# Ledger of designs, part 1: VH-VL binders against Mucin-5B (MUC5B)

All scores and structures are predictions.

Target 1, 171 residues: Mucin-5B (MUC5B), of Gallus gallus (Chicken) (q98ui9r863to1033)
Amino acid sequence: GTCTVYGNGHYMSFDGEKFDFLGDCDYILAQDFCPNNMDAGTFRIVIQNNACGKSLSICSLKITLIFESSEIRLLEGRIQEIATDPGAEKNYKVDLRGGYIVIETTQGMSFMWDQKTTVVVHVTPSFQGKVCGLCGDFDGRSRNDFTTRGQSVEMSIQEFGNSWKITSTCS
Structure headers, positions and changes below count from the first letter of each chain, unless a header shows other numbers; antibody chains aren't numbered by Kabat.
ipSAE, averaged over its two directions, is called F for ESMFold2-Fast, E for ESMFold2 and O for OpenDDE. V2 adds 0.75 times the mean of E and O to 0.25 times the DockQ between the complexes of E and O.
Where letters were taken out, [cut] stands.
Atom coordinates printed by the task and the answers are left out, and those that the model quotes come from them; centres of patches stay.

## First folded at step 4 (VH-VL; from g02 with heavy chain Y54S Y103W)

Design r11
Fold by OpenDDE, look of step 7:
Structure r11 (fold): chain C 171 residues (1-171), chain A 119 residues (1-119), chain B 111 residues (1-111)
Amino acid sequence: as target 1 above (171 residues)
Amino acid sequence: QVQLVQSGAEVKKPGASVKVSCKASGYTFTDYYMHWVRQAPGQGLEWVGWINPSSGGTFYAQKFRGRVTMTRDTSISTAYMELSRLRSDDTAVYYCARSKYTWYRFDYWGRGTLVTVSS
Amino acid sequence: QAVLTQPPSVSGAPGQRVTISCTGSSSNIGAYYDVHWYQQLPGTAPKLLIYGNSNRPSGVPDRFSGSKSGTSASLAITGLQAEDEADYYCQSYDSSLSGWVFGGGTQLTVL
């Protein structure tokens, strides 16, 4: 499954559902730390839109990836890797390919960012039904891709998007 | 079933050292971090540090650096916490607790080991 | 002294709803790490009660719920029962300390 974020708040879920969402908070784009996943999670991707000055247009993204023993913070081409356990084996690798920052986990998640507004998250079939967030649950059914953090299906994109805030509210 | 079995209660004099053990069973010992958390009588929980049983790497809370040493024996799935230069305010129940990751939850706890430091 | 702030005590009658707050900062609760809650019955070791802000482990009744907002978290207990009398601790990871932090604990008394 492939989830894509592009342009000014455009999203395409793992199951191909398209929607537009603009928020000012930090949101779970995709993760496998989900109620529908009985296994321990392996990744969490948090995304925040950076506006173009005073405009409502998105100029860049602030992205944070959380892994088993490390955290990666991405902002305007800057890569900050923070190890919570420097001695632990990382479950991911970081690469730069064709202007994209590429992060791949051993468990089959790949993250690509053009260092602007385009993010592509790919997960292997092993993740079917085990992921959650703005990208959906990758269960092959696009009709339930707007499942909230509380596990209800919402028709309102705003309610769906807001449910995936890192916190219920943000200042 | 996951079990963390800790060593028995200890009574020590000020200035002495104490070494508490925590034997893990029911899971792969090296797949989880082992933490130590203590609780003084009538007080709250205080994180002491963690050890990565796989690598042997450790990280201690600032308060305990220089006095605490965490080790493990993977052959018997046992973690150890040694606290030296004991003082009266080290009197507490010391718990071992498991977590999958460094930022993860403590899903299983030992029953605790009471360490009493008194002159 | 605890990095996370909890009320020292709360009380309620059987059947009532009580809430326990946990206030942190941007480096812990306000960060991208989850808040967990532990229940400690008298004379026992802590037990995981809520994980990932709002998830219940197997065996935990649905009358226990958790939430996270900004730099604060909250544990709610509905239909309060006598066996709920215990100490409750919130816990998070502090990125500035690179370590776990606990709340000071809240003693819940069932009247």
Scores: ipSAE 0.516, ipTM 0.847, lowest interface PAE 1.0, mean pLDDT 93
Fold by ESMFold2, look of step 7:
Structure r11 (fold): chain C 171 residues (1-171), chain A 119 residues (1-119), chain B 111 residues (1-111)
Amino acid sequence: as target 1 above (171 residues)
Amino acid sequence: QVQLVQSGAEVKKPGASVKVSCKASGYTFTDYYMHWVRQAPGQGLEWVGWINPSSGGTFYAQKFRGRVTMTRDTSISTAYMELSRLRSDDTAVYYCARSKYTWYRFDYWGRGTLVTVSS
Amino acid sequence: QAVLTQPPSVSGAPGQRVTISCTGSSSNIGAYYDVHWYQQLPGTAPKLLIYGNSNRPSGVPDRFSGSKSGTSASLAITGLQAEDEADYYCQSYDSSLSGWVFGGGTQLTVL
């Protein structure tokens, strides 16, 4: 499954659902540290969509990836690797391909960032039902139930997005 | 099934060293980090540091750097913590506890080893 | 001194709800790592009670719950029972220390 973030707050989930969400905090985009996989988790990806000013300046993303033995921070097109155990073998590799920063784990997660506003997260089929976050749970179902419960799509989308908020970074 | 069995109580004089052991069973010893946490009488928990049994790599809380050494013997699935230049305020129960990653929860703990430092 | 601040004691009557707060900073509870809680009965080692902010290990009753908001975390115990009388510790990874910090502990008394 493939999850895409594009523009400022546009998403396509692992299950192909498109939605718009713009928050001012950090959010879990995708992770496999979910209730059915907590002991076997291998990655956590956190994003913050920064607000653009009124100028024509391009918006930027702040992205943090937490792996087994390292934290990777992506900000303003720069990569900062912080080892939590410098002597441990890394479960990931970082590369630059065709203008993308590419980070791939040995467990089958691929992360790609165009250094602007486009993020792509791919997970192999072995992750079905093991991931969670704004990219959804990769369970093969759409989220069309929003409209059938009598709530506005925007309110339901906001509640979904806020359920993945990491409040500690709110202003 | 997971068990962490610690060595018995120790009584030491100021200026001496103590070495506490923690023998793991019921899991693959090298797959988990081993942490040491101490608790002085009537006080809270204080993290001392970790060892990676696979590599032998260590990291110590700043308060203990220069006085603590953590080692392991993978052939007997045992981790060790040695604290040197003991003072009376090192009197505490010393626990071992495991985690999958250095930043992950401590899911199993040893029963603790009382170290008493008295002159 | 503990890096994370907990009240030294709390009390409640049987059947009531009690909460225990844990206050930290942007380098620990406010970071992207999780908060964990431990229960320590008198004379015993700590035992994992809540992990990942709000998850219960197998065997922990659902009357124990955890939450995290901002730089603070909270442990709630509903349906308070006499056997809940224990010390409770919060724990967080701290990015500035590259290590773990615990709260100072909270002694729960069941009245």
Scores: ipSAE 0.611, ipTM 0.823, lowest interface PAE 1.5, mean pLDDT 86

## First folded at step 7 (VH-VL; from r11 with light chain S96Y)

Design t04
Fold by OpenDDE, look of step 7:
Structure t04 (fold): chain C 171 residues (1-171), chain A 119 residues (1-119), chain B 111 residues (1-111)
Amino acid sequence: as target 1 above (171 residues)
Amino acid sequence: QVQLVQSGAEVKKPGASVKVSCKASGYTFTDYYMHWVRQAPGQGLEWVGWINPSSGGTFYAQKFRGRVTMTRDTSISTAYMELSRLRSDDTAVYYCARSKYTWYRFDYWGRGTLVTVSS
Amino acid sequence: QAVLTQPPSVSGAPGQRVTISCTGSSSNIGAYYDVHWYQQLPGTAPKLLIYGNSNRPSGVPDRFSGSKSGTSASLAITGLQAEDEADYYCQSYDSYLSGWVFGGGTQLTVL
């Protein structure tokens, strides 16, 4: 499954559902730390839209990836890796390919960022039904892609989006 | 079934050291971090630190650095916490607790070990 | 003294709904790590009650629920029962301290 974020708040879920969402908080884009996943999680991707001045246009993205023993903070092309256990083996690799920052986990998640406004998250079939967030649950059914953190399906994109909010910059 | 069995209660004098053990069973000892948390009588929980049983790496809360040493014996799936230069305010129940990651939930706890420091 | 702030005590009658708040900061609850809740019955070790902000481990009744918003979290207990009388602690990972932090604990009394 492939989830794509592009342009000014445009999203396409793992199951191909398209929607537009603009917020000024931090949001869980995709993760496998989900109620529908009985296994221990392996990744969490948090995304924040940075607006252009007073306009609602997105100028840049702030992205944070949480892994088993490390955290990666991405901002304006800067890569900052923070280890919670420096001695632990990392479950990911970081690469630069054609202007993209590429992060791949051993468990089959790949993250790509053009260092602007385009983010692509790919997960192998093993993640079917085991992920959650703005990108949906990758269960092959686009109708339930707007499942909130509380496990309800919402018709309102704003309610759906806000349910995945991590408020570091807003309260 | 996951079990964390801790050593018995200890009574120590101020200035002495205490070493508490936590034997793990029912899971692969080296696949999880072992944390230590203490609780003074009538007080809340206080995180002391963690050890990675696989590597032996440790991280201690600032308050305990220089006085606490966490070790493990992988051959017997046992974690140890030693606290030195004991003082009366170290009197507490000390718990070992398991977590998958350093920032992950404590899903299993030992029953605790009471350490009493008194003159 | 605790990094996370909880009310020292709450009370309710059987069948009622009670809530326990947990207030932190941007470096812990407001960060990208989850809040967990633990129940400590009198004379026992803490037990995981809520993980990942709002998830219940096996064996925990659905009358227990958790939520997180901003720099605060909340534990709600509906249909309060006598056996719920215990101390409750919230927990979060503080990115500045690179370690776990607990709330001061809340003593729940069932009237």
Scores: ipSAE 0.714, ipTM 0.896, lowest interface PAE 0.8, mean pLDDT 94
Fold by ESMFold2, look of step 8:
Structure t04 (fold): chain C 171 residues (1-171), chain A 119 residues (1-119), chain B 111 residues (1-111)
Amino acid sequence: as target 1 above (171 residues)
Amino acid sequence: QVQLVQSGAEVKKPGASVKVSCKASGYTFTDYYMHWVRQAPGQGLEWVGWINPSSGGTFYAQKFRGRVTMTRDTSISTAYMELSRLRSDDTAVYYCARSKYTWYRFDYWGRGTLVTVSS
Amino acid sequence: QAVLTQPPSVSGAPGQRVTISCTGSSSNIGAYYDVHWYQQLPGTAPKLLIYGNSNRPSGVPDRFSGSKSGTSASLAITGLQAEDEADYYCQSYDSYLSGWVFGGGTQLTVL
């Protein structure tokens, strides 16, 4: 399944649900550290929209990827890799392909960022029912893609988006 | 069933060293980090550091750097913590605990090893 | 000493609700890593009670719940029972220290 973020907070979930969400905090875009996943998770992707100066338009993204033994921070096309265990074998690889920063895990997650406002997250079918976040739960049904962090199905896009907030000092 | 079995209580004099063991069973020893956490009598929990049993890599809390050494023997699924130049405020129960990643939850704990450093 | 601040004690009657706060900073609870909670019954090792801010391991009843907001986390216990009398610790990874920090612990007394 494929989740896309583009433009001014436009989303296409893993199950094809389109929605708009603007927030100025950090949010979980996608992860497999979810209560319905019995295995240890392998990735967490955190996203924040950066405005164009004082406008409401989005100029860039700040993206943080948390993997097994490293944290990767992406801002303005820069890649900062911070090892939590420098001696551990990495479960991911970083590459540049056709103007995209591409990060792929051995477990089948593929992350692509155009270094601006477009993000594509692809997960192999083995992740069905194991992911959560703004990209939804990849269970094949659009209705329950709006599952909050508390596992409540919310009908409001704003409530859904805010349930995936991971910082509160931003707004 | 996951078990972490620790070595018995130790009594030491100031200036000595102590080596505590933690034998793992019921899982693949090299797939999980081993942490050490201590608890002085009547006090809270204090993280000492971790070892990666696969690589032998370690990371220690600043307070213990230069005095603690963590090792392991993968052939017997056992982690070790050695604390040197002991002083009376090192008296504590020392726990081992495992986590999948260094920043991940501690899902299983040993029963603890009391180390007493008598003045 | 404790980087995370918890009340030293809380109490409640059987059947009541209690909460235990855990206050940190932007380098730990306010960052992207989860808060975990441990229960330590008298004379025993700590046991994982809540992980990932709000998730319960198998065997932990749903009367235990956790939450995280800003630089603070909270553990709630409803339907308080005598066997809940224990010490409770919050835990967070700290990005500045590159390591784990625990709260100072909260002694829960069931009246």
Scores: ipSAE 0.633, ipTM 0.845, lowest interface PAE 1.5, mean pLDDT 88

## First folded at step 8 (VH-VL; from t04 with heavy chain S55G Y108H, light chain N55Y L97S)

Design v03
Fold by OpenDDE, look of step 9:
Order: sequence, then structure tokens, then C-alpha cells
Structure v03 (fold): chain C 171 residues (1-171), chain A 119 residues (1-119), chain B 111 residues (1-111)
Amino acid sequence: as target 1 above (171 residues)
Amino acid sequence: QVQLVQSGAEVKKPGASVKVSCKASGYTFTDYYMHWVRQAPGQGLEWVGWINPSGGGTFYAQKFRGRVTMTRDTSISTAYMELSRLRSDDTAVYYCARSKYTWYRFDHWGRGTLVTVSS
Amino acid sequence: QAVLTQPPSVSGAPGQRVTISCTGSSSNIGAYYDVHWYQQLPGTAPKLLIYGNSYRPSGVPDRFSGSKSGTSASLAITGLQAEDEADYYCQSYDSYSSGWVFGGGTQLTVL
């Protein structure tokens, strides 16, 4: 499954559902720390829109990736890796390919960022039904891709998007 | 089933050292971090530190740095916590608890080991 | 002196709903890591009650629910039962100290 974020808040879920969402907070784009995943998670991707000054246009993204033993902070081409356990083996690798920052986990998640507003998250079939966030659950049914963090299906994109806030009080 | 069996109660004098053990079973010992948490009588939980799956890395709470040593013996699936220069306020029940990641849930706990420090 | 602040005690009658708050800061609860809750019955070791802010491990009744908002977290217990009488602790990973912090614990009394 492939989830894509591009332009001014355009999203395509793992199951191909398209929606537009312009939030000003930090949101869980995709993760496998989900209720339907009985296994321990392996990744969390947090995304924040950086506006172009006072405009509503998105100029860049602030992205944070949380892995097993590391955190990666991405902002305007800067890559900051923070190890929570310096002695642990990383479950990911970081590459620069064709202007994209590419991060791949050993478990089959690949993250690509053009260092601007385009993010592509790919997960292998093993993640079917085990992921959640703005990108959906990758269960093959686009109809339920607007499942909130509280595990309800919302028709309102705003409610769906807002449910995936890292901080619910953020507005 | 996952079990963490801890060593028995200890009584120590101030200035002494204590080493508590935690034997794991029912899971792959080398896949999880081991944490130690203590609880003074009638008090709350206090995180002491963790040791990583390989045993090659540890991280201790600031309060215990210099006095605590965590180790693992993979051959017998046992984790150890040694606390030195004991004082009366170290009297507590010491728990071992496992987690998949340093920042992840403590999904299984030992039953605790009471360490009493008294003159 | 716990980094996370919990009310020392809460009480409720059987069948009622009680809420236990856990207040932290931007470096712990407000960070991108999750809050967990533990239940400690009298004379026993803590047990994982809620993980990932709101998820229940197997065996935990749906009467227990967790939430995270801003720099605070909350544990809610509906349909309070006598067996729920215990101490409850919130837990958060503090990015500043790179270690775990617990709340001071809340003693829940079922009246």
C-alpha cells in the first residue's frame, strides 16, 4: 500500500482514498501502533504543515519518525537522528535518492520525502490492517479509511483529520 | 506464559550493596529491555533504569547514576540490578519489568523484591 | 515530587464513573510518545492497564479507557466495581531526561 501527501494538504490513503486536509497541528500520518496490531509497532510518522508565512499555503513539512530505538526529525532537508538506545541496532536506513530522503525499515515500511511537500509512505502487504492514521488502515477497503483514532468511521474529513492530532487541544 | 521471577527479600545495612535478580521465562529474553522500578513503602513508583536486550547498554535515572549497575546473563535469562552505598531511603520493593522498546509499555512485571536498609 | 501529577485519591460508588487525571509537560505527555497506565492492586505488582494512550491489553475490561490531550492524560473507569479499588499510575517517556517518569499515583476507593 502507498500513501501520498502532496501540495496543499492533498492526501491519498493506502487504499487509494483521496481527501484534502489542512491542519495546523501535528498529526499521525501513519503508524503500526494500532489497536488492530497485536504485535509491537515498528514505526510512527508524525507530520506537521509549515505554512508560507501568513498564507494558507504549505511551503514545507515538519516530519518526525519514531522507530524502535531512534527518532528522526526532518525539517527543510535537515535530518536529525536521535537514538533512544545508542547501543541498539537500528531497524531503518536513511538514503538520499534523487532529491528524496528515503527511509526504509527492516519490517517493510518505506518513507520518501522530496524535502518539500511531497511524502510517500509505502508498506508491504504484511502491514494490511495493521496500520492507522491519516493514511488509513490498508485493509483494502477505502470506505473505512476515515477511521478516527477512536476507531469510529467519520464522514467529515475535518473530524477524521483532527482525531489524529498528537495533541487534541491543538487547533 | 511470560514470567519474571525475582530473588527473595534482602535486609542490608547502610553502606552495603544489594543485588536483585530477575529470571525471565516464557519469551525470548534477548528481545526485550529490562527495566527496574522501585516503590518505597506507601509511596509511588520510581523508575530506576533499563538495560537493553544485549546487555551492552544501560540507562539510569539521574538519581541513581553512580550507585546502580544493571546487568544481564543471557545464558540463564536473568537480569540483575545492583545498588550500592545503600541508605535507609533505598528501602523499597524493587520490580523488574520488560518492554519491547526503551519508550514502550511495561507489559510484564516481576512480583517485586523487598529491600530493607536498616541499621 | 513525581514529575507527573495525579490526584492522590479518588472515590466512587459501584456503577459510577470516575476519572483520574495525569498532568505533565511538553517534554513528556506533550511529546510524541505515548502515555501508559498501570493498576496496582493492594499487595501486588503493577499491571499494565492502558497503553498507547487509549489501548487496552487483553483481559482489561472496556470499562477502562484512556485519553491524552495536550500535556495531560486521563484514565476513565465506568461501571465502577469493588475490584477496581487499587492504585493507578500514569507513565510517560520524558524526552528531556530520556527516561521514564511516573505519576504520583492515585488511590481509588470504591465506596
Scores: ipSAE 0.727, ipTM 0.907, lowest interface PAE 0.8, mean pLDDT 94
Fold by ESMFold2, look of step 9:
Structure v03 (fold): chain C 171 residues (1-171), chain A 119 residues (1-119), chain B 111 residues (1-111)
Amino acid sequence: as target 1 above (171 residues)
Amino acid sequence: QVQLVQSGAEVKKPGASVKVSCKASGYTFTDYYMHWVRQAPGQGLEWVGWINPSGGGTFYAQKFRGRVTMTRDTSISTAYMELSRLRSDDTAVYYCARSKYTWYRFDHWGRGTLVTVSS
Amino acid sequence: QAVLTQPPSVSGAPGQRVTISCTGSSSNIGAYYDVHWYQQLPGTAPKLLIYGNSYRPSGVPDRFSGSKSGTSASLAITGLQAEDEADYYCQSYDSYSSGWVFGGGTQLTVL
């Protein structure tokens, strides 16, 4: 499954659902530290949109990836790795491929960023039902099923996006 | 089941050293970090540091650097913490606790080892 | 001077709700790492009560809940019972020191 972020807060989830969300906080894009996988989690990806001045347009992204023994911060084309255990074997590799930053874990998560506003996160089928965040839970269900069950099981896109906020004050 | 069995209580004089052990069972010893946390009488919890049993890497809280040494013996699944140049304010219960990653929760704790430093 | 600040004590009658706050900074609770909570009965080792900000290990009743917002975390206990009388500690990874910090602890008294 593949999750894509592009343009001004446009998303396609792991399950193929498209939505638009323009938040001004830090949000969990995707992680496998979710209720059915808390003891075996391997990655957390946090994303923040940076606007073009006071425009509603998005000019850049701030991205933080948290792995087993390191945190990677991506900002303004910089790659900053902060080891939480420098002697530990890393579960990921960082590569630069034709202007893209590519980060892949041994567990089957692949992250690609064009250093602007486009992010692609791919996870192997072994992650089905184990991920959560703005990219969805990769459970094979579409948002259409929620609308057929009534409003009480459906959230607005803004409520969904804000449920993944990790900095509630933002200012 | 996961168990962390610690060595018995110790009484030491100021200036001496103490070595506390923590024997692990019920899991793969090298898959988890071992932390040491102390608690002075009537006080809260204070993190001392961790050891990665895989490879033996360590990291100590700044307050203890230069006085603490953490080691392990993977053949008997045992972690050790040695604190040197003991002072009376080192009197505390010393706990071992494990975590999957250095930044992750402590899901199992030893019962603690009382170290008393007195003249 | 605990890096994380908790009230030294709280109290409540059986059946009531109590909350325990835990206030830190942008280098710990305000960062992207989770807050954990431990319960310590007198004379015993701490026991994991809440992890990942809000998740309960097996055997912890749903009367215990956790949350995190900004640089603060909160533990709530509803339906207070006599057996809940204990000390409670919050814990966070601190990116400045590259290590763990605990709150000073909160003594809960059930009236």
Scores: ipSAE 0.506, ipTM 0.795, lowest interface PAE 2.2, mean pLDDT 85

